# Designs tried in a protein design chat: VHH binders against BTB/POZ domain-containing protein 2 (btb2). Part 6

Target 1, 284 residues: BTB/POZ domain-containing protein 2 (btb2), of Schizosaccharomyces pombe (o74778)
Amino acid sequence: MSMNSSTEISQEPSIMKPVSSISSFVFNAGFLQGTFSDTTLIIKGETYHLHALFLGRSPVLLQKLIENNPKGDVHYTIEVETEDPYVTKESCLFVLSTLYCDSPRIPAEVNVCSVLAVSDLLGLDTLAFEASSLIEKSIRPETMESVIRFLDPNFEGLERLKMGMYPRFTSGLFNKAIQVMYNTLVSNWNTEYARLLCNLPFEVIKDLLESDKLTVGASSMARYKLANEIVKMRASFRKQNHIEGKGDESVVLAFDEGSRGIQLVHIAPGAESRRKIWKATSVR

## First folded at step 1 (VHH)

Design d01 (framework vhh_lunsekimig_d3)
Fold by ESMFold2-Fast, scan of step 1:
Structure d01 (fold): chain B 284 residues (1-284), chain A 122 residues (1-122)
Amino acid sequence: as target 1 above (284 residues)
Amino acid sequence: EVQLVESGGGVVQPGGSLRLSCAASGFTFSSYALYWYRQAAGIERELIASITSGGSTNYVDSVKGRFTISRDNSENTMYLQMNSLRAEDTGLYYCAARKYGSGWYPRDFDYWGQGTLVTVSS
């Protein structure tokens, strides 16, 4: 939609492409051309010229329309405030356009995470659940980093990852992502997962590498080797980026079945000599 | 080459002030949301302040009213004005930039600086 008032105001349904239904007319004349717009909607400083009747399909926008026009004025002005970086002009245009359609479909060209963010902002639960379902179905090694960043864009830690930024819609996505990692980590860790593994919290790396769901092979040494290489990569990344954690990350051989022969530990740099006592090497 | 370079860190007494700068090069700055993260010894990075491309700001409760984030798109520089500094504010301060694409999933949209050390001690 053009923010040019002359383009919006001078639009006429008769200049639109042929329409075959009410829904096509509403989308083309109403949304695309802004014909007979009666509402100015402001989201993150961006202005949209739309229609109260169709915006009322959003419970959030309906509430704002009611609150900001108690006297029944002919034109509405409403604002939605957000600091969410996933709320973009492109995602707003798409999500607002769905209010002018009977059965909207999220196209492959649209950022589905941004669609979920705007759907949450506007109280569009059905669209938000659809976006969440599409994110879940698209989780694979190549998309994993983007999904994890979406769940915890501010690096708040494990609890945020488990919930996501939109808990009603994103709870469970992290568990699905971890399940995909169990199946693909060994073959893809240093290609598809390298950056992600450097940015995940230690407790996530610990749970992942100690899990019996991760298929490494029968040998504890094979698992130790994999975990040690990942821990070394994380240490190198932290050094290059001047990041100091709660101590050195290390891998030691363990004897219980719960850790599948290894255990990941935090050890203060000054206690490195103590760590060496617990580190065992087996000749096989 | 994409770079974010922090400056302005130093040693200051409690109650003092410092102004941090984050200069960006190698990318279109104005389209990015910008962040200040802080990392104290022995803990992970925490978000301190953010500013959107439109200028909207947000702060963690512990710094609200004391710190002010701002941006100058013409100079490709972001600032953090820190007033009434406390010992708890000691740490490495990192700037970061994030831009979201319009495709199915964004690819590598975060940039990070090297960090600048702020020490608040007597």
Scores: ipSAE 0.000, ipTM 0.143, lowest interface PAE 17.5, mean pLDDT 77

Design d02 (framework vhh_lunsekimig_d3)
Fold by ESMFold2-Fast, scan of step 1:
Parts: C-alpha cells; sequence; structure tokens
Structure d02 (fold): chain B 284 residues (1-284), chain A 123 residues (1-123)
C-alpha cells in the first residue's frame, strides 16, 4: 500500500496523483504544494514552508519546534544555522521531502555527499548511513577526488582524512578509498588522480607512495619512477599556480643488499642542500 | 571568479541536430559535476542532462536516446549533442557547473550558472 516510486522527488509532477492515498496526499498536497503549512523553516537563509507534524520525524527539528513554541502558537518559525558548504537548497529540498514519504530512495541526480551533510544536520541517521553506503559503493578512480575532498574539504591533512567529515557516518570511507587507490594508482595517476595528487598534503603522498600495499608492478625501479614522476608533477603544479612551498619534495632510494636489487622508496620534504641524493641504505 | 558561457544554439528544422558547448573560465581548479537545464516558454527550468566528475551520465526521459552529454576536462568544456530535434525541444538552454576554485586548498564545489543559449526548432 506504499507509493514508493510515486513519492520520489525525481518523478514527473504531471503524472503524480494529487489525492489517492495518505502517502500520495501528504507528499503532493503537503510537501509539493505547501497546503496548510504551519511551519517556516530557515536553513542557511533559505525559507521552506512545511508542517510541524512531518518535521517532527527529525529529532533535531522536533527539539527546535518544542523549544521555540512553548506556548503552542498556531505557526512555528525555526532556524537551523550552518556554515557547511555541502548543505545546498537542492539537498535540503530532497532531505526534507523524505520526511513526507515512506522508504525514500536517493535519486542519481541528487548529490549524495550533500544528502549526507543535510541528514547529519537534521539528525536523520538512517538516511545518513544510506548516503554513506552509496558513496562507498561509488568509490572508483574517476570519483576518488570528490570522495577525498568530501572527507577533507579544507585539506587539513592526514588526521582529518582519517576521521572524515561527519565521522559518525564516514569512518570507513577513507580506508576504502585508500584501498582502491593502492590497487589502481599505477594505471591512473596521470589521469583520474592527477589533480588530487597535486593537492594532497605531503604526509598523505608520503604514506601512499611508501606503502607496501601499493602494487607498482614487477620492476624494482617502478616505485622510484612512479614517485619521481608524481613529485615532478606536484612541483610543476605549484610553479604554474604560483604556490610557494616549504621547499621541493625529494625521492630517495634505499637499497636492500640481501636481495635481487629490491629497493625501498622514501619521499622526503625539501632538503636544506637542495639536492636529490641516491643512497644505498636499508631503513625499514 | 568563474564564468560559464554557452554557445551553439540556433534555429534548426525538426529532425535536425545541434551541438551545444559550455566553456568554463576563471579561477578553476577542477570541475566536479556539470548540468544542462532547459527552460521553455511558460514552464519552469528543468534538468535535462547531467554528467559527474567520473563521467556518469543521467537524462530526463524525453531526451534519452536523442541527447548525449559529454565533458572535456582539459578544456574545462561540456557539450550537449542534440539529435532528432522536435518542436518541443525549443527553449533556452542553460549550463550549470559545480566548480572547485583554484587556491591550493578548496572547500566543497560551488555552483555556477551560464546565461543561456536559445534553441528554436521550427518547420
Amino acid sequence: as target 1 above (284 residues)
Amino acid sequence: EVQLVESGGGVVQPGGSLRLSCAASGSIFSINALYWYRQAAGIERELIASISSGGRTNYVDSVKGRFTISRDNSENTMYLQMNSLRAEDTGLYYCAAEVYDSSGYYLSPFDYWGQGTLVTVSS
């Protein structure tokens, strides 16, 4: 008896039934038309005309409704403050619409990262976990930049990447993303990963390129060549964009004497000598 | 700042083809997602096609199979190839983009809009 498909926001309005079931009426007359709205909700300066009864399904909005109307006035006015750039009008419209229907689906046209942000803002844990699951399933070389930027939008560094934005819902995403990178970096560094690699902090690049989990082919020199090319790309990017670094990044070889020329590659911050050095040392 | 400029609109006969372009310029680090919207006289602006940073495409049913969205990241340009055009495809076509600004560090992508290009399909 649920009108799952007909309650999705991406469905053509012209084919929706205005009144046929509780679910259809609530979505079409309540959410889409704003019939008998009793609540003015303001998020990030944008105004929404909605219903206290359905907004009460959000624990955050329920608390604001109770606290801001203790005398039981006929009309509610509540505000949610946020500086989160992922909270957009489009994502708010979608997330708020889920409060007016059963078993909502996140459509392909909606930014799933923005859905997670609004779901976190409004305390909608189930929807937030669903959004996080969709992000995890979408992790591929071509989507990696968007995922890493979502986890660390201000590029604060390795610790921020490990915790992630909205850490309650995203704690596994960084590990999944890094696993995909380890498996695909060699084939995609100069294409899908180029811009991301140029903008990742030194600590993340060092950890990534030095990791035993990174598969760099059969050549003992493959890791050095890869690391050297990436470091050169990063230096070129900084020069072209007039970004002053704390010195040039360096690639150092460490040779295992007991093996068939197996070598370790170490990424170092710019040396005081301003020289690249080849060393036959065992470090690990 | 970032600017989006559409081109390629014009007058075409039913069954004809047009290729729309949207060029992004300014302080661009990268472009996340790109969108084509259409606004016909008397109706609201509607999303007709989208392409993600990874190249995943979505289309509204009325254009599916006839229109193809594509992107060239090296040129910061997006395209809409329109085939088998119909009178109902007449309208003002807008491009929109989610753009990361060039700064060495960037926040979530920001939404930018073009000013529109007119497509008229007439017999």
Scores: ipSAE 0.000, ipTM 0.125, lowest interface PAE 18.5, mean pLDDT 75

Design d03 (framework vhh_lunsekimig_d3)
Fold by ESMFold2-Fast, scan of step 1:
Structure d03 (fold): chain B 284 residues (1-284), chain A 121 residues (1-121)
Amino acid sequence: as target 1 above (284 residues)
Amino acid sequence: EVQLVESGGGVVQPGGSLRLSCAASGFTVSDNYLYWYRQAAGIERELIASIYSGGRTNYVDSVKGRFTISRDNSENTMYLQMNSLRAEDTGLYYCARDLGKWELPNYFDYWGQGTLVTVSS
């Protein structure tokens, strides 16, 4: 027999290394077909029939398995509760499937923001950082609104945008997004950025339009014209959607002797406008 | 339910024209932000044209001046008029709607199966 050999008294038994065919079997029979499932996992009301051995690769799920069955009964039932709207059935299926793979990759067809959310929920840091990297590389005018909504879905303001909803993984994304916006605002403000600009809080609009990094014509009038058009667009959006609050945004050219002349200023009436601003010119 | 059905693809010679249609059901095209994407073999899905609720349009530089996005509110249909077609325009064309979800628009936001455009050389 090719497997029959004499052993020395001090020899330890050999073991075989895993092969790719085993990975294929584990994924197809285990994950896709649910063969010999020993665990019922419930996430956000959705039920998954899986295997404790593979779920244990998630530190969060491992802890729940240990807590709910410390003596190793034949079947586990564990639940993960979340109110996170980015945790979807489709992304849960993808992220859980990575636990059945040796070399998971995030394909172009999956929602990378949702993959980050589920990875964070399950303590899969490497996958979460990979998702964040893919989001950063995808930042362009066509994806800008989705990225900003992901960082600050409730429009809480600049500090939330800087951190994002998953600060360990998202804290660098706003800086990349704002750099793209500085360079592309002039060509996209009334198209790809129109809806985004109408929904951003005043402080972010103020910081964006007053920034010396904003690529706009060299004259103060070019910047003034752009800011005025955006403020008018925001006002029109508020009127159409019956939104109350900051409807009285305005753009003012202000003279500051210490700043070598004219500075573009965005003013919300009833707050900054009550200050005495000398040589200010109000246009609209 | 929301449904988008693409049609109008086919085989065309370089320099030719095609008009793609995206028939919508479960919502009205006049009130939504709508997109055309294309995917060539081995290349990620690319946003090529957008039309906003107010009628504003935007195009990727490679198709600007050659492609025109439009909509017909009475037919509840969005169109992509493609002129001066090139070999690099070959691909599967999808239409998509912004459903208010927080997903990136170039990942799995489509309700249609796409329509194939082949520019023969």
Scores: ipSAE 0.000, ipTM 0.170, lowest interface PAE 11.8, mean pLDDT 76

Design d04 (framework vhh_lunsekimig_d3)
Fold by ESMFold2-Fast, scan of step 1:
Structure d04 (fold): chain B 284 residues (1-284), chain A 120 residues (1-120)
Amino acid sequence: as target 1 above (284 residues)
Amino acid sequence: EVQLVESGGGVVQPGGSLRLSCAASGRTFSRYALYWYRQAAGIERELIASINSGGSTNYVDSVKGRFTISRDNSENTMYLQMNSLRAEDTGLYYCATRGYTYGPKTYDYWGQGTLVTVSS
């Protein structure tokens, strides 16, 4: 029933100092300064004081806000449980801050693998794909062990490596890693890469060394020598670390019966190391 | 390295007043929002008052009109003036602030708490 008097500033914008953009105001006043915080978010026992409106940009947090405060509460309290070791306070703070930004950028000082983990946890697909892209660009011989451990931290094998721990975002990373491995195998590698080769599953080593994309030297003997060196290194590593193998890995020469003198390198798991494998091509 | 230290808690009669202080070291307050939280025995920690870097305040309904949050940026200290205290105001009082950030990265800092007991 009452008519309120509204105050309108009719001065030209050029006379007045510009107001902050919505995104800079929301980020600075909301996220950094905590102005009018209405939500307590708990992730992995760490507490964050934030705003339901901006947390609602996460489909996971939106669902929890709706379910855990149906009506009438002045302040929201929601919890996200996880046992993921890649979910850290630093990555949570960064990822939560992106909900207060229109165009977030992942800084160089933030652990990108941890950003992907938190983005997956909170259902932030765009940020998760951006993190995955940055991981892909970081794949080098020096970072390869860290990337492989991120994809398969429990060394479960080839299928886990192909998918990663966050399959929607990480399933393409191993293909990039394998390409870098091809290039690295034809050059001098460091101790970290040698250690990685020792920890890779047999199936991965077999695929790497038997691939026609791996070009080493001028003869099949060069490929055989490289494969034999790697297999010996892996055997030495297993003995030094008391790792029980499925038997000695071996390099076997396969002979094409249609082309006398042609030799193919075949990597065999132990018992078949002395078996001569023939490639038959019987066509008209 | 950032530390928040609360002081001013104690025992007071119903209807009495107390002023809590929170002093910061290792960081200047002037850019940050500052918060007072309260935790009673067996009850979850509750945000009761906040003040942003511009001096705007907010309070939970149960303390509106009785409590006043303020800040002194020159002394790197914030305060909670508590008037007309009630038995239900008994609890541990914590100050908190969000740490300095570059871009989208930040951290939260908490004090150790100061005990307020309203008798009866």
Scores: ipSAE 0.000, ipTM 0.109, lowest interface PAE 20.7, mean pLDDT 74

Design d05 (framework vhh_lunsekimig_d3)
Fold by ESMFold2-Fast, scan of step 1:
Structure d05 (fold): chain B 284 residues (1-284), chain A 123 residues (1-123)
Amino acid sequence: as target 1 above (284 residues)
Amino acid sequence: EVQLVESGGGVVQPGGSLRLSCAASGFIFSDYALYWYRQAAGIERELIASITRGGSTNYVDSVKGRFTISRDNSENTMYLQMNSLRAEDTGLYYCAAYLEHGDWGYYQEYDYWGQGTLVTVSS
């Protein structure tokens, strides 16, 4: 409506047109267009035409550039080999593009787990820590299974879960995930967590269900009911998928001896935990 | 089958406006992050604008404040509103779509590109 314009849209005077900014030229002509490319980079069979000067911002790529051409007077060809399935073409394109940017931000359309994997591969610690922080902030019931699979994709067990696949950046994520589960398990165990609970190792299930940090009503009976339902679900899953039960999981209520009858919930992996409690001396 | 079709290009005087459209078919449009690229004579393509599935937008410095990217998931269409056009904005404009899976899981290569629409800014 014929309002007075401010310089809020464009902070620079347009009267004198400067040459394109360094950041826009470097990103657009350098990264996107490959103008004056001097380096052929191969990652996991994919070829990228880039620039030694900007790739040198990666300590890993800098070392490869120096080793490939110590004189610095020839076109470079360097290769990064990896078996990591999280290293994808899209994540490589994004991470490599950050070497051509002054202040890169991880956009929502890029898989943050894959960004962490490539950042680790290329020695980009700041970006890897940013990716890890975004993963931590995104932990909620509906993302829990994906986070756990990222930490331990080969089902190696509790120690792998605690470290993750990139320990410098992923250690601590499992503790955050467990904290979220303490607060949300009761509401989500047979929905968002159903598949995850069937695949978690017994040690994790035992620690989770026995923990006083798990908010399960005010009574030991509520905890017993929840634990029993989860153990039954795990047993049904094993039967449905023809997995042999190496020791049937069981839920046992126990009293603290000599107290006023406080009940404890105990999760046990074998038939011994199902034995009848017997007090032979009660007759005499 | 799978296609992106650009439209809305044309000849316009400096200071004028154009609205480009990118109509998508053959895939679930709402799952994709969307991009506008342009290619000027003698120069390779450059990314000028992006919009994520969540609606977050980014622009190259030369078009900030002049161009606005938007999406309409109900119509499977992305738009680029171009205002205060300059001779330097002349070029072929391409839309592109990259699968946005959300925060978790592996990327999959489902890159789709249009064939381009010509924008000419001349007096």
Scores: ipSAE 0.000, ipTM 0.106, lowest interface PAE 19.1, mean pLDDT 76

Design d06 (framework vhh_lunsekimig_d3)
Fold by ESMFold2-Fast, scan of step 1:
Structure d06 (fold): chain B 284 residues (1-284), chain A 125 residues (1-125)
Amino acid sequence: as target 1 above (284 residues)
Amino acid sequence: EVQLVESGGGVVQPGGSLRLSCAASGFTFSTYYLYWYRQAAGIERELIASISSGGSTNYVDSVKGRFTISRDNSENTMYLQMNSLRAEDTGLYYCARHPKFYDILTGSRYGMDVWGQGTLVTVSS
C-alpha cells in the first residue's frame, strides 16, 4: 500500500487526495529521525530502530515480526542472521530505507553488489533484479575482475560462475561477462585485461577458448595460436607470482582422421594430457 | 555535475567518414575508461569501442580497422574516427562511463553510470 496513492478513496469534497509529500514525511520523520519507532531490528550485530508497518513490506521481515510477537505486543525485536560478507551496514541502511519510499534509486556511494545481497536476504525481489541489471550494465574490462569475484568469491569454478552466489538474480550475469570477454579477446589487450586472463580459473579459460562464439580468423590454427599465447602468458604469470597449479596448462590441436578439413582446439589442464594427445594423433 | 556530451553526427554516403566527439565535465577524465556504444532501430545497444586511462583500445570485429577511438586528456574529450562507413553503421552513437562498485576488499569507490544524450549517424546513398 502506498501513502502516495492517487486513487480517490472518498467522494466527500472536504477530503484531500494524497500527494508525494506524504512519502517524503514518512521517509524523513520515520526512517531518518526514527519518530514513533516500534521495532528493534538486528542484522549482523548492527541495530536499527524502525517501524513494523514499513518493515512488513519485506516478506522475510513480516514473517519474523509475526513469529516474534504473536501476542501483539507494542514493541517488536527481530534478528536476521547472516554470514554473507556482502551484507554491510551501508547497504542495509539503503535497502531498509527503500521500505519507506515509493521510488527508490540505488546511489553510486552504495555498492550495488551489496544492495543485491541485502535485497536477497530480505526477500525484496524487485530491488534485487534492479541491482542485478545495474551490475550487468557495469560489465566492462576494468570491472570484470570485481564481477567475477562477486559471482565466485571462493574460486569454486565455472558452475559457480554461471549461477553466482544469488542464483535467482545472478544466473544471467556470467553470460554477459563472457560476451564482453569474447569481444575483448579479438582486439588489442590492455594490461588490466591481460591480468584478468591470468587470474581466471582454468575451467573458465577452457570454456572461453574452446567456445564456438569466439571467432578468431577462419581456421583452427588462428584459435590455436591465440590459445597458446594466452596459456603461455598464464604460465609466466604463475611463475612470477609463485602460484602453484595442478601442472602446466597446454593447447592441443586435434584432427578427425575421417575428414582432413576438421580440426578441434582443446585446452588441457596439464602436461600429461598433452603427451597423451600427441601420441594419439601420431598413431592416427 | 558529471556530464558527457556527444557531437559530430550527421548524414554521410557509404564509404564516407565522420568524427564523433564526446566532451566530459565534472570528473577526473584522465582516470577513467571510456566507451562508445551504438543503437540501431529495434536492436539492443552495442558496445563498439573502448579506451583505457592509459590509452589502450578495444573494438568489436565489425568496426576493427575502420574506426579509431582516441582521447585528449588535456581537452577532456574522447573521439571516434569512423572511416569506410556502411549502411549497417547507421544508428545513435552514445559515449559512456560505466558505474563502478565499492570494492569492499580494497576500499576502492567507483562512480555512477554516465551516458551522453546520443548523436545520430545516418549512412545512406
Scores: ipSAE 0.000, ipTM 0.098, lowest interface PAE 17.1, mean pLDDT 75

Design d07 (framework vhh_lunsekimig_d3)
Fold by ESMFold2-Fast, scan of step 1:
Structure d07 (fold): chain B 284 residues (1-284), chain A 123 residues (1-123)
Amino acid sequence: as target 1 above (284 residues)
Amino acid sequence: EVQLVESGGGVVQPGGSLRLSCAASGSTFSSNALYWYRQAAGIERELIASIYTGGSTNYVDSVKGRFTISRDNSENTMYLQMNSLRAEDTGLYYCAAGKTYDQLYRLSGYDYWGQGTLVTVSS
């Protein structure tokens, strides 16, 4: 294809000449070989030799190119600063390479979470939504910890999990993850989910285990046994890793007509004496 | 030395609107992700809105559709437009920049915090 044609009907030269795929040439000569590079891009101290024309496909990089348009020189130098740990050299190389392609696809070998991070950084919405879709489709017991850590790396809580780190693209992923946990927790709590359950905040564990959507055979005793084992596992993990808890975690059996049949309780450190007295006197 | 200064807080009736501003001195915002945190009396600071280098925005569910975060790199200022305010929105609002992470990719802190601006929703 030697002519730029946006229509089915094109004005073609009368002389037939050998042609190479434009996309293949652009990717190979432009991105891989750096032929006619006119731009030095710096991301987190890493330097990339690229082309303003293709970088302009990123609205973020386009704005930086406009702001730093060379006066007298023909070479651009632009910088993108970020503290996002998911923005890696490998993910930057992949995402930048997509700017040199018509229809990029995310291969199985690339970290999809890192692709989303760089796509967000560079304003590449279509690629970011594709990455989010792939993350959603990957949610299963074996990948759950990685997905949850991506949404909430610091285990800050439920609000953080619902938003995620990049919520234009990740909002809704937690709803899918929690639904998978509702259906698979009983079979995976002491295996694939063990480390995750030890690290999740109390409020998240409380909401999860008290939920009427959690499939445990609708028995209050079965739910109590499961919750009690998870709470014990969490306590053991804190002791082994010298992590100070926010207080004692306990499960009580609730004889209410309805869904849960259990209640998770959490006593703040300053309230230890009240909890101790409560448990001693509230035998009903 | 970079300093973040919040302004625009005040007293407003339920259903009212306020616009908060966060201005940086000493450097520009253009390459940094920016955040709004809220702290109600007696509780931990919560992240309510984020705006990333690419312009992507982030909101906690309780403010989504009511609050809008934006940035003006030419004015070196970030904004939080707050509409349909509720009593639960009362608190100190802080801007922050420059996230730092530990070796497990857990948020460990921020390089820069503002002093906070008080928003009171009361009739």
Scores: ipSAE 0.000, ipTM 0.106, lowest interface PAE 18.4, mean pLDDT 77

Design d08 (framework vhh_lunsekimig_d3)
Fold by ESMFold2-Fast, scan of step 1:
Parts: C-alpha cells; structure tokens; sequence
Structure d08 (fold): chain B 284 residues (1-284), chain A 123 residues (1-123)
C-alpha cells in the first residue's frame, strides 16, 4: 500500500538503452564495417567505403562530393589523385577515421609525417597543424635525417622552402630543423648526422658549413677543421658507393665575411683546376 | 569471450607495495595501448599510467617514480608495480584498452574495461 495511492501511477514504457555510444556506433558500424555506406572514395588506387555525411567534414572531399553528385543520387564515387609516397593506406585509414570522431588524437604508433601528408591532402587543417607540431617537437639528432627526407625528399636545398611538398608547414619545420642542426652539428657530424651529411648535395653542405649561424669555435681554423673532416667523410662515402661527382670537394680559407673565413669549392680533375683554387684563395 | 581481468589488489600499510595484473582474453593486445585508471570514493575516474605498443610509458605526476607500468605481450598481460603506497592511493584500479586512438584502432572504438580491483592503503 502506497501513501500516495489516491493518484494515478505513471506507467513508463520499457526503453532498451543502446549498447554503444554515438561515438562507438559511428566509428565501429560506420567506419570499420561500412554499414549504410553511400560513398566510394578512391585515394592512390585504394578503395574506401564511407559516408558522405562524415567525409563532408573535409573541405576537399566536400567539394568533390558536390561536384560529382549534383543530383543527389543514392551513391557517391569520388577520387583523390596523388603521387606523394607519404600518402599510405595506413595513414589514409587513420586520417579518414578521424572524420568519424569529435576529438582526433594522433597515436604514437602512426607515422606522424604520413598523417601530415594525408591531412594536408584532404584539407584537415587542425589535424595537419597537430601533426606538424608533433614533428617539430620530435626534431633532434636521432630523427633529423627522417625529418629532412620528409620535407625535402630530393635534397634540393633548405633555402627552397616554397618548393616543398607541404608549403604551409615546410618553412616552420625546416627552420626548427636548421636551428637544431646548427646547434648540434659539432657533436653529431660523425654519428647521428653522418649518413645525412653524406647524402646532402654539395650546395646544401656549403650553405650549412659557411653559415654564421653554425655553432662552432670562434676561429676560422675551428670551422675549417670541421668542414675538412665532413668533406673527407663525404669523399670516403662517394668512393665506397662508386659515386662519381663533378669534381673533388675541398675547403679553402677565404676572407669573405659571409662565409666566416672558409669556402667550400669543387676541384675539377687535373692540376689546372687545383691551381685555380689556390689562386682564388690567395687573392685579396 | 573478450575481456580484461584485474588481480593483485588488497590491503597494505603506508609505504608498502602491490603488483596489479591485467589479463586480456579473446583478443591479442600486442598492438594496443594499455591504460591503468583509478577511482577513489567521490572522485572522478582518472588516468594514472599508460603503455604503448613499443613499451613507452607515461604517468600522472602523483604516481611518477613510485609506480611502474609494464606489459608481457606473449602472456597477454599488463602489470602495475605500486611502491611507496600512500593513503591517497586508495581506490578501485581499472585496466583499460581505449579505442579508436589506440595503436590497434582497427579493433574498433571499444572502451574495454576490467571490473576493477580494490586497493586500500591504511594503517
């Protein structure tokens, strides 16, 4: 017997609560299983079965959805063309999965450079900036070569930042990499940086070693000794790997203030070319 | 059957030690980030330790230097070694696999939780 028995008791319907949250349902049923897929997305020859509603969060994919299905047909088919080797199936799956989440976080096991590549490709600015920030924080001697190869795969030179694959991010990341390299070259040239320094083109090595930003002893002799050791290491590497250059690399003393007392030059085969180098360094 | 099962909880004196275990069954967790959470009475559940697939670890400041998280992929088991225990360490300890931002995001957006194991630090 109820103390309130004079009033009608409200009868509530039996409501079966969902087993999963909207986040887990959207990710598991939508992204992973392709349930109710309405879009076929092709990136670099790989096919993904996804949903226009979630892909629309990418400005690049939204534009393609609008252009390729103006009449609103039941199924969309869109393609993204790229030759970028950092755009991989693994990175595409991760980046596309973030469109099915409210607050994407880049896990440590995913290649962050590849995440930047795909995010930039799809116009996902927030994710791209997060990836760029993580790359910047990872720059140290042990990771330098990987970062430089990512930003400048053809080793065309640190000063050509506008020609990088990811122009919005390249200059900031190169500036950080350059600063770390200038501050740590003396301690790492024959260890962590050895392979990188052997693979960089002569003009890049020249710019690096002649730079007033390089942290090396105050005298031109200290810089000369460092540059000479690096040039010798590069010559040994070329000999071991059967690489024929346009001439031998050499370091000479110079009175050009911009070069901090040294100059890196190519010596063409023959006594006359070596004689010209001596004449150049002797002129004042 | 897919589950995480904790063990090793109990009652200890301040300054004592406990080793918690988290056993996974029904799935291979070698490619998943794994987490230890703690919930004290009247306090929201907090992340106290994590371990990545590669063995990289992270700790909340209050347990750093005292607790050590580790994993044994061959045994599908994760551990939490708790040293120099304090009264404020008292609570329910949960092991977890959190998706999709785990290293094995392919297994789905499943927050897989254990039932919790009670740790009481008292004199």
Amino acid sequence: as target 1 above (284 residues)
Amino acid sequence: EVQLVESGGGVVQPGGSLRLSCAASGFTFSRNWLYWYRQAAGIERELIASITTGGNTNYVDSVKGRFTISRDNSENTMYLQMNSLRAEDTGLYYCAKIGPYSSDWRTGYFDLWGQGTLVTVSS
Scores: ipSAE 0.000, ipTM 0.165, lowest interface PAE 14.3, mean pLDDT 77

Design d09 (framework vhh_lunsekimig_d3)
Fold by ESMFold2-Fast, scan of step 1:
Structure d09 (fold): chain B 284 residues (1-284), chain A 122 residues (1-122)
Amino acid sequence: as target 1 above (284 residues)
Amino acid sequence: EVQLVESGGGVVQPGGSLRLSCAASGFTFSHYALYWYRQAAGIERELIASIDSGGSTNYVDSVKGRFTISRDNSENTMYLQMNSLRAEDTGLYYCAAPSRFGELSYWPTDYWGQGTLVTVSS
């Protein structure tokens, strides 16, 4: 699979006729032109005219071909149903094209998360692991929101997830994403992470800001100041977007070492604000 | 297999016109979106014009209203008509074809011509 170049076999001034390579013929005549197409593949309502022989390289598609045409008739029709929003026509085209070539490469311009989703759908483990590896190498503050939305679409919190999306391929991504987020939150909370932090549920924000993995320094006051600013940012976001809260979010100083000196709490709507700023917690 | 050959480049004066051609062999043009790219000295190759299989066109702002992309599916050839040429239009012009039938691919185009030189000078 070469990009930005043509593949041609020629023997000028040889007396022999030029011959196309197998890989060039399979990709150009088979995939691009649809020459001798014998299979109609439907994925999420989109139709693709392809070849049973090459689709059989996918264990999922091979099983569907066998189930729906066990005697190998002249033409096959198979369908793959999915509700996954990452399965797009563009990602299907790329992933299906890899079945028509040797040693496919994922281009930098492709949506690698969508490639992982389609690879998982079609049982293409090698391509799925390659996509996962590329996502892992791309994790940084600028891409974190996109990665978190891909791994944790319900915002349950990466550390709370038992099984995330595409679990066979994403366990390494969870570890990398959480590590990068904790290590870079202090520098990026009001920029690259602002929208993500405003959209995370209270319980997730509570876990994040009270976590011993978050490197704010040794001072409880530094953590209190950071948490208080994030809580204020979340309150402003809710007010501007007319989001009905579960109660006012607040940060208090706590003397329990397990919370690194702070605690995030909810105050019921309409409750009085005469409460003290400090709290003493019981030793367990 | 696939070959793209550009022609029509040359030296023209500012305000002049030039017509570039891109002839294809080894595949059928009628189902593909087609592109013109430009590379000036010291800058990266940039997409300047595109035409899809249905004839819909797009241009970068710097050439819009001055350049016209067109295609002749019967001749398997694409054209770029360049009018009101400026010194800043000087560069190597490349034609490119995607590896998919009439559909925009989200990976880079995989077939390129060798380029044709356009020089705008007085």
Scores: ipSAE 0.000, ipTM 0.166, lowest interface PAE 11.2, mean pLDDT 78

